# Designs tried in a protein design chat: VH-VL binders against DnaJ homolog subfamily C member 27-A (dnajc27-a). Part 8

Target 1, 260 residues: DnaJ homolog subfamily C member 27-A (dnajc27-a), of Xenopus laevis (African clawed frog) (q7zyf1)
Amino acid sequence: ALRIKVISMGNAEVGKSCIIKRYCEKRFVPKYQATIGIDYGVTKVHIKDREIKVNIFDMAGHPFFYEVRNEFYKDTQGVILVYDVGHKETFESLDGWLAEMKQELGPQGNIDNIVFAVCANKIDSTKHRSVDESEGRLWSESKGFLYFETSAQSGEGINEMFQAFYSAIVDLCDNGGKRPVSAINIGFTKEQADSIRRIRNCKDSWDMLGVKPGATRDEVNKAYRKLAVLLHPDKCMAPGSEDAFKAVVNARTALLKNIK

## First folded at step 19 (VH-VL)

Design y63 (from y56 with light chain R92K K93R)
Fold by ESMFold2, look of step 21:
Structure y63 (fold): chain C 260 residues (1-260), chain A 121 residues (1-121), chain B 108 residues (1-108)
Amino acid sequence: as target 1 above (260 residues)
Amino acid sequence: QVQLVQSGAEVKKPGASVKVSCKASGYSFTNYWMNWVRQAPGQGLEWMGWIYPGESDTNYAQKFQGRVTMTRDTSISTAYMELSRLRSDDTAVYYCAKLIAVAGTWYFDLWGQGTMVTVSS
Amino acid sequence: SYVLTQPPSVSVAPGQTARITCGGNNIGSRSVHWYQQKPGQAPVLVVYKDSYRPKGIPERFSGSNSGNTATLTISRVEAGDEADYYCQVWDKRSDHYVFGGGTKLTVL
């Protein structure tokens, strides 16, 4: 049987353990006691007519456990990366979690040959959502990561996530430990993704179009045309591109109302 | 011991270049981002950029794009920062600082002793 | 780019509590780190990720971060705590590391 190592990553209290528990029929056997922040489990699953043996390390996200966590990054085939859609700071932390893994793997590690499943977790499905699906999906897919909407309370999306996750790991193993080229072609450019992110985080209409306050009508229209071509729904398949395009159109209209 | 040791003070004329070295010891030099931060006399800290020594990848603050070059020699665990076309307002103490990522954030956990660069005629 | 605002100075009697603020728009959604710099020395990390202490930093150093203000708190201030204190964040928009202007703590 194929043997793989999976770890969880993400801030404390984002529901990592709940997601893992919902899927696994076998309970975890504590090897490192709860006070060291690692729950270890072994499970067997069937994917593509194969039996695979999965070693799962559910790693506590609290900074106190960094010294333990950093010993478990090597030789990992898959990462379950979790944030809470109700707490934007847990989403904003994802880049820092990737950085922690990269520094511990070092230059000899190739993070591009690790399967990531990003879980946008709804710990409380009745709570106001602060990270919308297109924002999370754009971040994930722009890095070549799998993206899933999950619910710790209802179990929504969890089985689908694990099935796709394990299938992607099997494909990686079948390709000599390297990701297939088709798995890393994401259907939009870095420039398109960066523009959508910038538009979502802009301060005002001037900032959205990338012009200084007091810009002329021609400068506004020139900036608008560049963004409109880049983000047009016919040419851009990035998550959130349609909303970003509409926002850019509205920003142009708002700015031009004050210019002759 | 874990430490960063920088090259000595330098006096330069406007228009010249300066290259400051930062020798790391006691940790895996290639695994962590090395940053450069400067501090003009009586002023605060200003981030200049980083290099990832394991892959020679760099990220420069926009203010210094085109004037700064960060390099390294992994055989002697040493990072370098070169600043060109110097002017008097480049007079500062230049620090190297190790970046560490922990639990979804990152910060500077180790600093060199600083290198004073004075730019005057 | 993103701006961090600190008071230029804070004065406290020995044994009392010093509070050094770091203001920024929606700073509560960011991780804030604090550095101590004594005269003629390099900065030293004293608080990271808002409220955590590195090993070797006494428990009288603490921090909080909410809304538009992060605060470094030093209880039972000693003469050896006299230094400049800097807050720092990573600014996602510019992809820059941003420092506050610094606060000089004077122990009277």
Scores: ipSAE 0.674, ipTM 0.851, lowest interface PAE 1.1, mean pLDDT 87
Fold by OpenDDE, look of step 21:
Structure y63 (fold): chain C 260 residues (1-260), chain A 121 residues (1-121), chain B 108 residues (1-108)
Amino acid sequence: as target 1 above (260 residues)
Amino acid sequence: QVQLVQSGAEVKKPGASVKVSCKASGYSFTNYWMNWVRQAPGQGLEWMGWIYPGESDTNYAQKFQGRVTMTRDTSISTAYMELSRLRSDDTAVYYCAKLIAVAGTWYFDLWGQGTMVTVSS
Amino acid sequence: SYVLTQPPSVSVAPGQTARITCGGNNIGSRSVHWYQQKPGQAPVLVVYKDSYRPKGIPERFSGSNSGNTATLTISRVEAGDEADYYCQVWDKRSDHYVFGGGTKLTVL
């Protein structure tokens, strides 16, 4: 039987353990080591008519356990990366989590050969969503990660996530531990993604178009044209591209009204 | 012992270039980001950029883009920061600092002793 | 650019508690780190991720972060605590590391 190693990553209280427990139910024998901040479990799953033995290491997100946690990154084949959609800081921390993994694995660790499932968790509990689906998806897909909206409480998205997650790991294993080429084909460019991110996080219309305050009409139009081509719905398949495009249109209009 | 040891003080003229070295020991040099932070006399800390020695990837602060070049020699676990077109306001102590990622955040857990660079006509 | 604001100086008597603030827009949603710098020396990490202490840092050093203000608290201040203190964050938007202006702690 194929044996795989899976770890969970993310801030404390984002629901990592809850996701795992929700899925594994009776199959997960939690062996939580409070002293080291890791809950270890073994489960058997059937994927594509194959039995897979999964070792799951649910890692605490607390900094206190870093010196122990860092030893568990090795030989990881799958990562469940979790954030809380109601707490933007948990999403922003994801880059740091990836960085932790990178520094522990080193340059030879080849993170590209690891399957990542990003879980936008707690979709049911938040009255105010601070991280839009499009933002989470753009971030995840730009890195070649799987993306899922999940609720550990309701169970929404959990089975789908794990099914896709394990399937991808199996495919990886069948491909000799290398990410399939098909998984690398991102439907949008880095430039597109960066533009969308900029537009989402812009402070003003000048920033949105990437021009300096006080730019001329011609400069504004030039910047607009560039972004319009880049973000046009017919040309850009990146998550959030439509909204970004609309925002750019509006920004241009607003700026031109004020430029004599 | 885990440490960063930097090259000695430099005196340069305006328009010249300076290259400061930082030798790492006691940890895996290639696994952690090496950063450069400077401090003008009587002023605060200013981040300049980082290099990931294992891949030679770099990120420079916008202020220094086009003037700063960060490099590394992995064979001797040494990072280099070169600043060109020096001005008087570049007079500062330059620090190399190791960046560590822990639980979704980054901080500087190890610093070099600093290198004083004086730019004077 | 994201800006961190610190008071330029704080004075405290020996044995008392010093509080150094670091202000930033919604800084409570960011991880704040603190560094101590004594004259002629390199900075030393004293608090990371808002409230955690590195090994070797006395328990007298603590941190908190909420809303728009992070605070470094030094209890039972000693003469040896006289130094400049800097808060630091990472700014995702610019992908820059940002330091506060620094606070000089004087032990009276």
Scores: ipSAE 0.892, ipTM 0.965, lowest interface PAE 0.4, mean pLDDT 93

Design y64 (from y56 with heavy chain D57E)
Fold by ESMFold2, look of step 20:
Structure y64 (fold): chain C 260 residues (1-260), chain A 121 residues (1-121), chain B 108 residues (1-108)
Amino acid sequence: as target 1 above (260 residues)
Amino acid sequence: QVQLVQSGAEVKKPGASVKVSCKASGYSFTNYWMNWVRQAPGQGLEWMGWIYPGESETNYAQKFQGRVTMTRDTSISTAYMELSRLRSDDTAVYYCAKLIAVAGTWYFDLWGQGTMVTVSS
Amino acid sequence: SYVLTQPPSVSVAPGQTARITCGGNNIGSRSVHWYQQKPGQAPVLVVYKDSYRPKGIPERFSGSNSGNTATLTISRVEAGDEADYYCQVWDRKSDHYVFGGGTKLTVL
């Protein structure tokens, strides 16, 4: 049977362990005591009529456990990368988590041939959501990662995530350990994704269009047309593109009211 | 012993160039970003840029674009920073600093001893 | 680009508590790191990710970060704590590393 290694990644208290335990129920055979910062276990799953034996390392995200975590990155086929939708800082940390793995694998490590499943987790159902779905999905899909809305509390999305996750890992293994091209011809480009993120995080209408305060009407319109073409619904299918396009239109309108 | 050891002090004329070296030991040189930070006399710390030695990728602060070049030689675990067209206000101590990523953030965990570069007529 | 603001100096009596602030727009959503620099020496990390201490840093060093202000707190200040202190963040928009202007701690 096919044997794979899976790890969890993400800030402390984002629900990594709860997601794993909800999915595994009694199928998870613990091999380590969790108090050392690693909860290792094995489970069996069936994907496409194949039996897969999965070695799962549920790794504590606290900085104190860095020295333990760094020993478990090698030879990983899949990563469950978790953030809490109610705490924006856990989402903002995802790039840093990728960097930790990259530095521990080194430049010759094969991080591009690892399957990532990003879990936008609802750890506290009473909190206002700080990271909307389009933002999290854009970040994930622009990197070629799988994206799922999950709730460790209710179990929502967890089985779907693991099924897609294991299926992608099996496909990777059947393709000689190499990932297919991350971008598909009908999706979106890195430039489009970067523009949407910038527009989402801009401080005012000048910043949104990428022009200096005091720009002429022609400069505003030129900047607007460039962004409008880039984000047009016929050419951009990125998550959040419709809202970004509308925001750019509104920014142009607001600026032109004050420019002759 | 984990350390960063920099080249010795330099005295330069305006318009010249300086190249400071930073030799790493005791860790995997190619795995971590190497940064350069300077400090003018009586002033604060100013980030200049980084190089990723494993892939020779660089990222320069906008202030230094066009004047700074960061390189490395992985065979001797050494990073270099070259600053051209020196001016008197480039007089500073130049530090190399190792970046480390931990638990979703990154910071400078190891610093070289610093290299004084004096630019005077 | 993103700006960090520190007071130029803070004076404190020995045995008392020093608080060094680092101001920035919504800095509470960022990870803040603190460095100590003694005269003629390279900076040394004393707090990372807002509140964690590296190995070998005394427990009297602590940190917090909320809203628009991060704070380095040094309790039971000793003469040996006299140094310049810098806060630092990563600015995602520019992909630059930003330092505060530094705070000189004087123990009187």
Scores: ipSAE 0.675, ipTM 0.832, lowest interface PAE 1.1, mean pLDDT 87
Fold by OpenDDE, look of step 20:
Structure y64 (fold): chain C 260 residues (1-260), chain A 121 residues (1-121), chain B 108 residues (1-108)
Amino acid sequence: as target 1 above (260 residues)
Amino acid sequence: QVQLVQSGAEVKKPGASVKVSCKASGYSFTNYWMNWVRQAPGQGLEWMGWIYPGESETNYAQKFQGRVTMTRDTSISTAYMELSRLRSDDTAVYYCAKLIAVAGTWYFDLWGQGTMVTVSS
Amino acid sequence: SYVLTQPPSVSVAPGQTARITCGGNNIGSRSVHWYQQKPGQAPVLVVYKDSYRPKGIPERFSGSNSGNTATLTISRVEAGDEADYYCQVWDRKSDHYVFGGGTKLTVL
C-alpha cells in the first residue's frame, strides 16, 4: 500500500484540526500529543481503486511550537494550508507559513514536488467575509495550489478537498515524486495576477492605473489601455479579473473627470 | 556559535562603490534569507533588501533599486552587499541580518556587528 | 509606503514600567516585532509576533498589539534597559520590511 505523509499549516484557530477531524470521523486514530503541539493520526483511504495509508500531522499554528513543528516538514508529500475567510490576517500569513516550510526544507527540499491544498475555511460564517473567493483562488492558483472553500462546522467542501488532495498526491507519487506538468498550466500570466493584486490593494485611482498623481489625460488613457488589454474578460481567465477590469474602468472615468 | 561576522569599516569617495561581506556560521546559510539593514548616524534602521542564498533570489527596497546588488558565496557561507554610485547620505552602519519565518511571520533573529561605511569627498 | 510611528523618546525611573508605542494603520492585523539597540551595538530581538519573547529575553519585556497601536512594555526597568527600541513589520503590498523611527528610552 502506498504510504503518504500529510501536514497541516496555518494560524491558530483557523480550523485545521477541525477540518481533519471532520473528514477522519471514525477512521482517524488520534494520537494527540498536546504537549508538543502536534496531533498525529493514521488513516486509510481509497483513491482510484488503490488503498493509501495516510500519516497526518496536524501541526499547531502557535509560535511556541516552532521548534517541534520544524522537524515534521521533512518528506512531506501533501500540505493542507488553511486560513479563515473572516480574518484577513490569516490569509496574509500564508506566505509566511510557506516561508517557514521553505527554510526548514532548504533549497533541496523541492517544495514544487509537494501538493498543496488551500482551504478557505469557515465559510459558514457569512456575517463577515474579509477574504473574497477570487483573492484566495488567485493566490493559490498562481502558485499551483489546489483551492477549496470549506466549513469544518458544516462539513461543506471537506470531502471534495480531501478527495482531490489525495488524488493529486497519488498522481505525484505515480510520477516519481514530480509534480505533473499539467498542474503547472496556469490559465493566467504572472503579469495578470500581479495587476489584479495591485488593483485590489490600491489606495487610489492613480495607483490603480499605475500612474503618478497629476498624470495627464494621455498618460491615464495609455495606462488604461494597457490594463484593459491585460485584464479584458475575453483574454484574462484569472480569478478576480472581471472585478479588476471594472475597477480600472471606473478609475479611469473618475480621473478623467478631474483632469482638464 | 551562531553568528554573523561582517567586513571592516570602509571609506569611499562619492561616486564609488562599496562591497560589504557577511560571513555566517552556526546555521544552514542556504536555508534562511539574509537581509541588509543600514543605519545613518543618529538615525533609525532602514531595510535595504534580502537574498535567499540557496537560490540566489533577491528583493531590494525600491529606494535602492539599481544601486544595490546582493550576492552570496555558499561555499564559504558569505553574503555580499554592493552599493554603487555612493553619496554622502549613504554614510551609515550597514548590518547583515538573518531573517526567520515562524508561524506566518518574519523577523530578524540574528544580526552582524555592523560595518561603517563613510562617504566623503 | 506603510509607515510606523514611534515617539522619539520615553523616560522612566528605575523600577517603573516603560511603555513604547508603535502606531500604524490597522497595525493590529499585522505581526509586530521589537528590537533593542544599545549604543554602538547591533539590534537585538526582544519581542516577536506581538507578544512572544525569544530565549534569553527577560520576562520584564512584553508586547501587545491591537487596533492601530502596538506597545512594548518593559516592567521593572533597569539602567541596562536604556537603549533605542524599534518596532518592525512586514508590508505585503510592497514586500518590504518596515521599521519604526525608533524610541530612545532613558532611565532616569
Scores: ipSAE 0.889, ipTM 0.963, lowest interface PAE 0.4, mean pLDDT 93

## First folded at step 20 (VH-VL; from y64 with heavy chain S56D)

Design y65
Fold by ESMFold2, fold request of step 22:
Structure y65 (fold): chain C 260 residues (1-260), chain A 121 residues (1-121), chain B 108 residues (1-108)
Amino acid sequence: as target 1 above (260 residues)
Amino acid sequence: QVQLVQSGAEVKKPGASVKVSCKASGYSFTNYWMNWVRQAPGQGLEWMGWIYPGEDETNYAQKFQGRVTMTRDTSISTAYMELSRLRSDDTAVYYCAKLIAVAGTWYFDLWGQGTMVTVSS
Amino acid sequence: SYVLTQPPSVSVAPGQTARITCGGNNIGSRSVHWYQQKPGQAPVLVVYKDSYRPKGIPERFSGSNSGNTATLTISRVEAGDEADYYCQVWDRKSDHYVFGGGTKLTVL
């Protein structure tokens, strides 16, 4: 049987343990050092007609457990990276969590050869959502990560996540520990993703098009056409591209209204 | 002992270049971003850029783009910052600082002692 | 570029509580770090990720961050706390590190 190591990552209180517990139920055999900020367990799963033995390290996200977490990054095949859709600060922390792992693996480690499943978790289904799906999906897929909407409360998305996650890990292991080319072909470029992210955060039509206040009609139209081509559906399949394109069109219209 | 030790003070004329060294000890030099931060006399801290020694990757503040070069020698765990075409307003103490990522954020957990660079005619 | 605003100075008597603010647009969604710098010395981290203390920093140093203001609080101030204090964030948009202008804490 194939043996793999997975870890959880993300801020405290985003539901990492709840997701793992809900999926595993009675299949998770705890082998505890929980008092030091790591819940270790073993489970067996069947993927693609194979039995897979999974070593799961559910790591506490609190800063005080950093000195324990840093001992568990080596030789990892999969990461469950979790944030709470109701608390934007937990999403804003994801880049820092990747950085913690990168620094602990060092230059010999290659995060590109680790399977990430990003879980946009709904802790409380009645709470206002502060990170929309397109924003979370864009961030995840631009890095070649799997993305899932999950709810520890309802169980939504959890089985789908683990199925895709383990399948991707099996593919990684069958490819000599390197991620297959198909898993990194995401259908959009970094420039496209960065442009969508920038446009989402702009409230000023001048800044959105990248022109100075007082720009001529020609300058506005030139900037608009550059962004319109970049975001064209035939060239950009990125999450949020259609909304970004609409925003760019509206910005052009608003600016040209004030220019004769 | 975990520390960053910088090269000694420099006096330069306008138009010259200066190269400040920062030798790391007591930690895995290639695993952490090394930053450079300067402080003009009586003024606050100004971030200049970083180098990731493990991959020789750099990121410079826009103000210094084209004038600053950050390098490293991993065999002696030493980072370098070179600032060219010096002006009198480049007079400052230059610090190297180790960046650490912890629990979703970054901060500077270790600083060098600083190197005074004086630019005067 | 993202801007952090600090008061230039704060004066406090020994034994009182000092509060040093760091203002920024929606700073509450960011992690704020605080550094102490004594004359002629390099900065030293005293609070990280808004409210956590590195090893060796007295418990009387604390921090908070919400809305547009982060605050460093030093209770039972001692003469040895007299220093310049800087807040710092990472700015995702520019991928740069930003410091506040600094606050001189004077213990009278």
Scores: ipSAE 0.697, ipTM 0.859, lowest interface PAE 1.1, mean pLDDT 88
Fold by OpenDDE, last read:
Structure y65 (fold): chain C 260 residues (1-260), chain A 121 residues (1-121), chain B 108 residues (1-108)
Amino acid sequence: as target 1 above (260 residues)
Amino acid sequence: QVQLVQSGAEVKKPGASVKVSCKASGYSFTNYWMNWVRQAPGQGLEWMGWIYPGEDETNYAQKFQGRVTMTRDTSISTAYMELSRLRSDDTAVYYCAKLIAVAGTWYFDLWGQGTMVTVSS
Amino acid sequence: SYVLTQPPSVSVAPGQTARITCGGNNIGSRSVHWYQQKPGQAPVLVVYKDSYRPKGIPERFSGSNSGNTATLTISRVEAGDEADYYCQVWDRKSDHYVFGGGTKLTVL
């Protein structure tokens, strides 16, 4: 039977353990080692008519357990990367989590050969959502990661996530531990993604178009044309592209009204 | 022992270039981001940029774009920072600092002893 | 650019508690790190990720972060604690590391 190693990553309280527990109801024999901040479980799953033995290491997100976590990154084939959609800081920390893994694996660690499933968790929260789906998806897909909206409370998205996650790992294994070429096909460019991110974080219409305050009508139009080509709905399939395009259109309109 | 050892003090003229070295020991040089931080006399700390030695990737602060070049020699675990077109306001102690990522954040857990660079006519 | 604001100086008597603040817009949503720098020396990490202490740092050093203010607290201050203290964050937007202006702690 194929044996795979899976770890969970993310801030404390984002619901990593809850996601795993929700999925593993009656599937896993958990051995919790509270002293080291690792919950270890073994389970058998059936994917594509194959039996797979899964070793899952649920890692605590506290800094105190760093010295323990760093030993578990090695030989990892899949990562469940979790953030809370109601707490933006947990999403913003994902780059840091990836960096932690990178520094432990080193340049030869081949992070590109690891399957990542990003879980935008706690979608059941009725209070507020601070990270939009498009933002999470853009971030994840730009890195070649799988993206899922999940609720550990309701169970929404959890089975779908694990099914796709394990399927991708199986494909990876069948391909000799290398990402299949089909998985690398991102439907948008880095430039498009960067533009969308920039536009989302812009303070004003000048910044949105990438022109200096007081720019001429011609400069504004030139900047707009560049972005319009880049983000046009017919050409850009990146998450959030439509909103970004609308924002750019509105920014242009607003600026031109004020420019004599 | 885990340490960063920097090259000695430099005196340069305006318009010249300076190259400071930082030798790492006691840890995997290629696995961690090496940063440069400077401090003008009586002033605070200013981040200049980082290099990831294992992939030769760099990120410079906007203020230093076009003037700073960070390089590394992995065979001797040494990072280099070159600052060109020196001005008097570049007079400062330059530190190399190891960056560590822990639990979704980054901080500097190891510092070199600093290199004083004086720019004077 | 993201800016961190520290008071230029704080004075405290030996045995008392010193509090050094670091202000920033919504800094509570960021991880704040603190460095001690003594004259003629390199900075030393004393608190990381708001409230955690590196190995070798005395328990007298603690940190908190909420709202728009992070605070480094040094209890039972000693003469040897006299130094400059810097807060630091990572800015995701610019991918820059940002330091506060530093606070000189004087032990009276």
Scores: ipSAE 0.907, ipTM 0.968, lowest interface PAE 0.4, mean pLDDT 93
Fold by OpenDDE, fold request of step 22:
Structure y65 (fold): chain C 260 residues (1-260), chain A 121 residues (1-121), chain B 108 residues (1-108)
Amino acid sequence: as target 1 above (260 residues)
Amino acid sequence: QVQLVQSGAEVKKPGASVKVSCKASGYSFTNYWMNWVRQAPGQGLEWMGWIYPGEDETNYAQKFQGRVTMTRDTSISTAYMELSRLRSDDTAVYYCAKLIAVAGTWYFDLWGQGTMVTVSS
Amino acid sequence: SYVLTQPPSVSVAPGQTARITCGGNNIGSRSVHWYQQKPGQAPVLVVYKDSYRPKGIPERFSGSNSGNTATLTISRVEAGDEADYYCQVWDRKSDHYVFGGGTKLTVL
């Protein structure tokens, strides 16, 4: 039987353990060692008519347990990366979590050969959602990660996530531990993604178009045309592209009204 | 012992270039981001950029874009920072600093002793 | 660019508690790190991720972060604590590391 090692990553209280527990109900024999900040579980799952033995390590997100976590990154085949959609800081920390893994594995650690399932968690509790689905998807897909909306409370999205996650890991293993080329092919370019991110995080209309304050009418129009081609709905399939395009149109209009 | 050791003080003329070295020991040089931070006399700390030695990837602060070049020699665990077109306001102590990622954040856990660079006519 | 604001100086008597603030827009949603720099020396990390201490740093050093202000607290201040202190964050938008202007702590 194929043996797979899976770990969880993310800030404290984002619901990593809850997601795992929800899925493992009636499936896992948990052995929790609370003293070391790692919950270990083993289970058998059936994927594509194959039996797979899964070792899952639920890692604490607390900085105190860094010295423990760093020993568990090795030989990992799958990562459940979790953030809370109601707390933007947990999403913003995801790059740091990836960096932690990278520095432990080193340049030869081949992070590109690990399957990542990003869980936008706690979709049930949000009076106020601080991270839009499009933002989460753009970030995840730009890196070749799987993306899922999940609720540990309701169970929404959890089974679907694990099914897709394990399937992807099996495919990886069948491909000799290398990501299939098909998995790397994202439906949008880095430039498109970068533009969308910039537009989303811009301070003003000048910044949105990528021109300096006080730019001429011609400069504004030139910048607009470039972005319009890049983000046009017919050409861009990136998450959030439609909103970004609308924002650019509005920014241009606003700037031209004020330029004598 | 985990340490960063930098090259000695430099005196340069305006318009010249300076190259400072930083030798790492006691940890895996290729696995961590090496950063450069400078401090003008009596002033605060200013981040200049980083290099990831294992992949030779760099990121420079916008202020130094086009003037700074960060390189590395992995065989001797040494990072280099070259600053060109020097001006008097580039007079500062230049530090190399190791960056570490922990639990979703980054901070500098190891610093070199600093290299004084003086730019004078 | 993201900006961190520190008071230029803080004075405290020996045995008292010093508080050094670091202001930033919604800094409470960011992880703040603190460095001590003594004259003629390189900076030393004293607090990371708002409130955690590296090994070897005395328990007298603590940190908090909420709203628009992060605070480094040094209890039972000693003469040896006289130094410049810097707060630092990572800015995701620019992918830059940002330092505060620094605070000179004087022990009276």
Scores: ipSAE 0.908, ipTM 0.969, lowest interface PAE 0.4, mean pLDDT 93

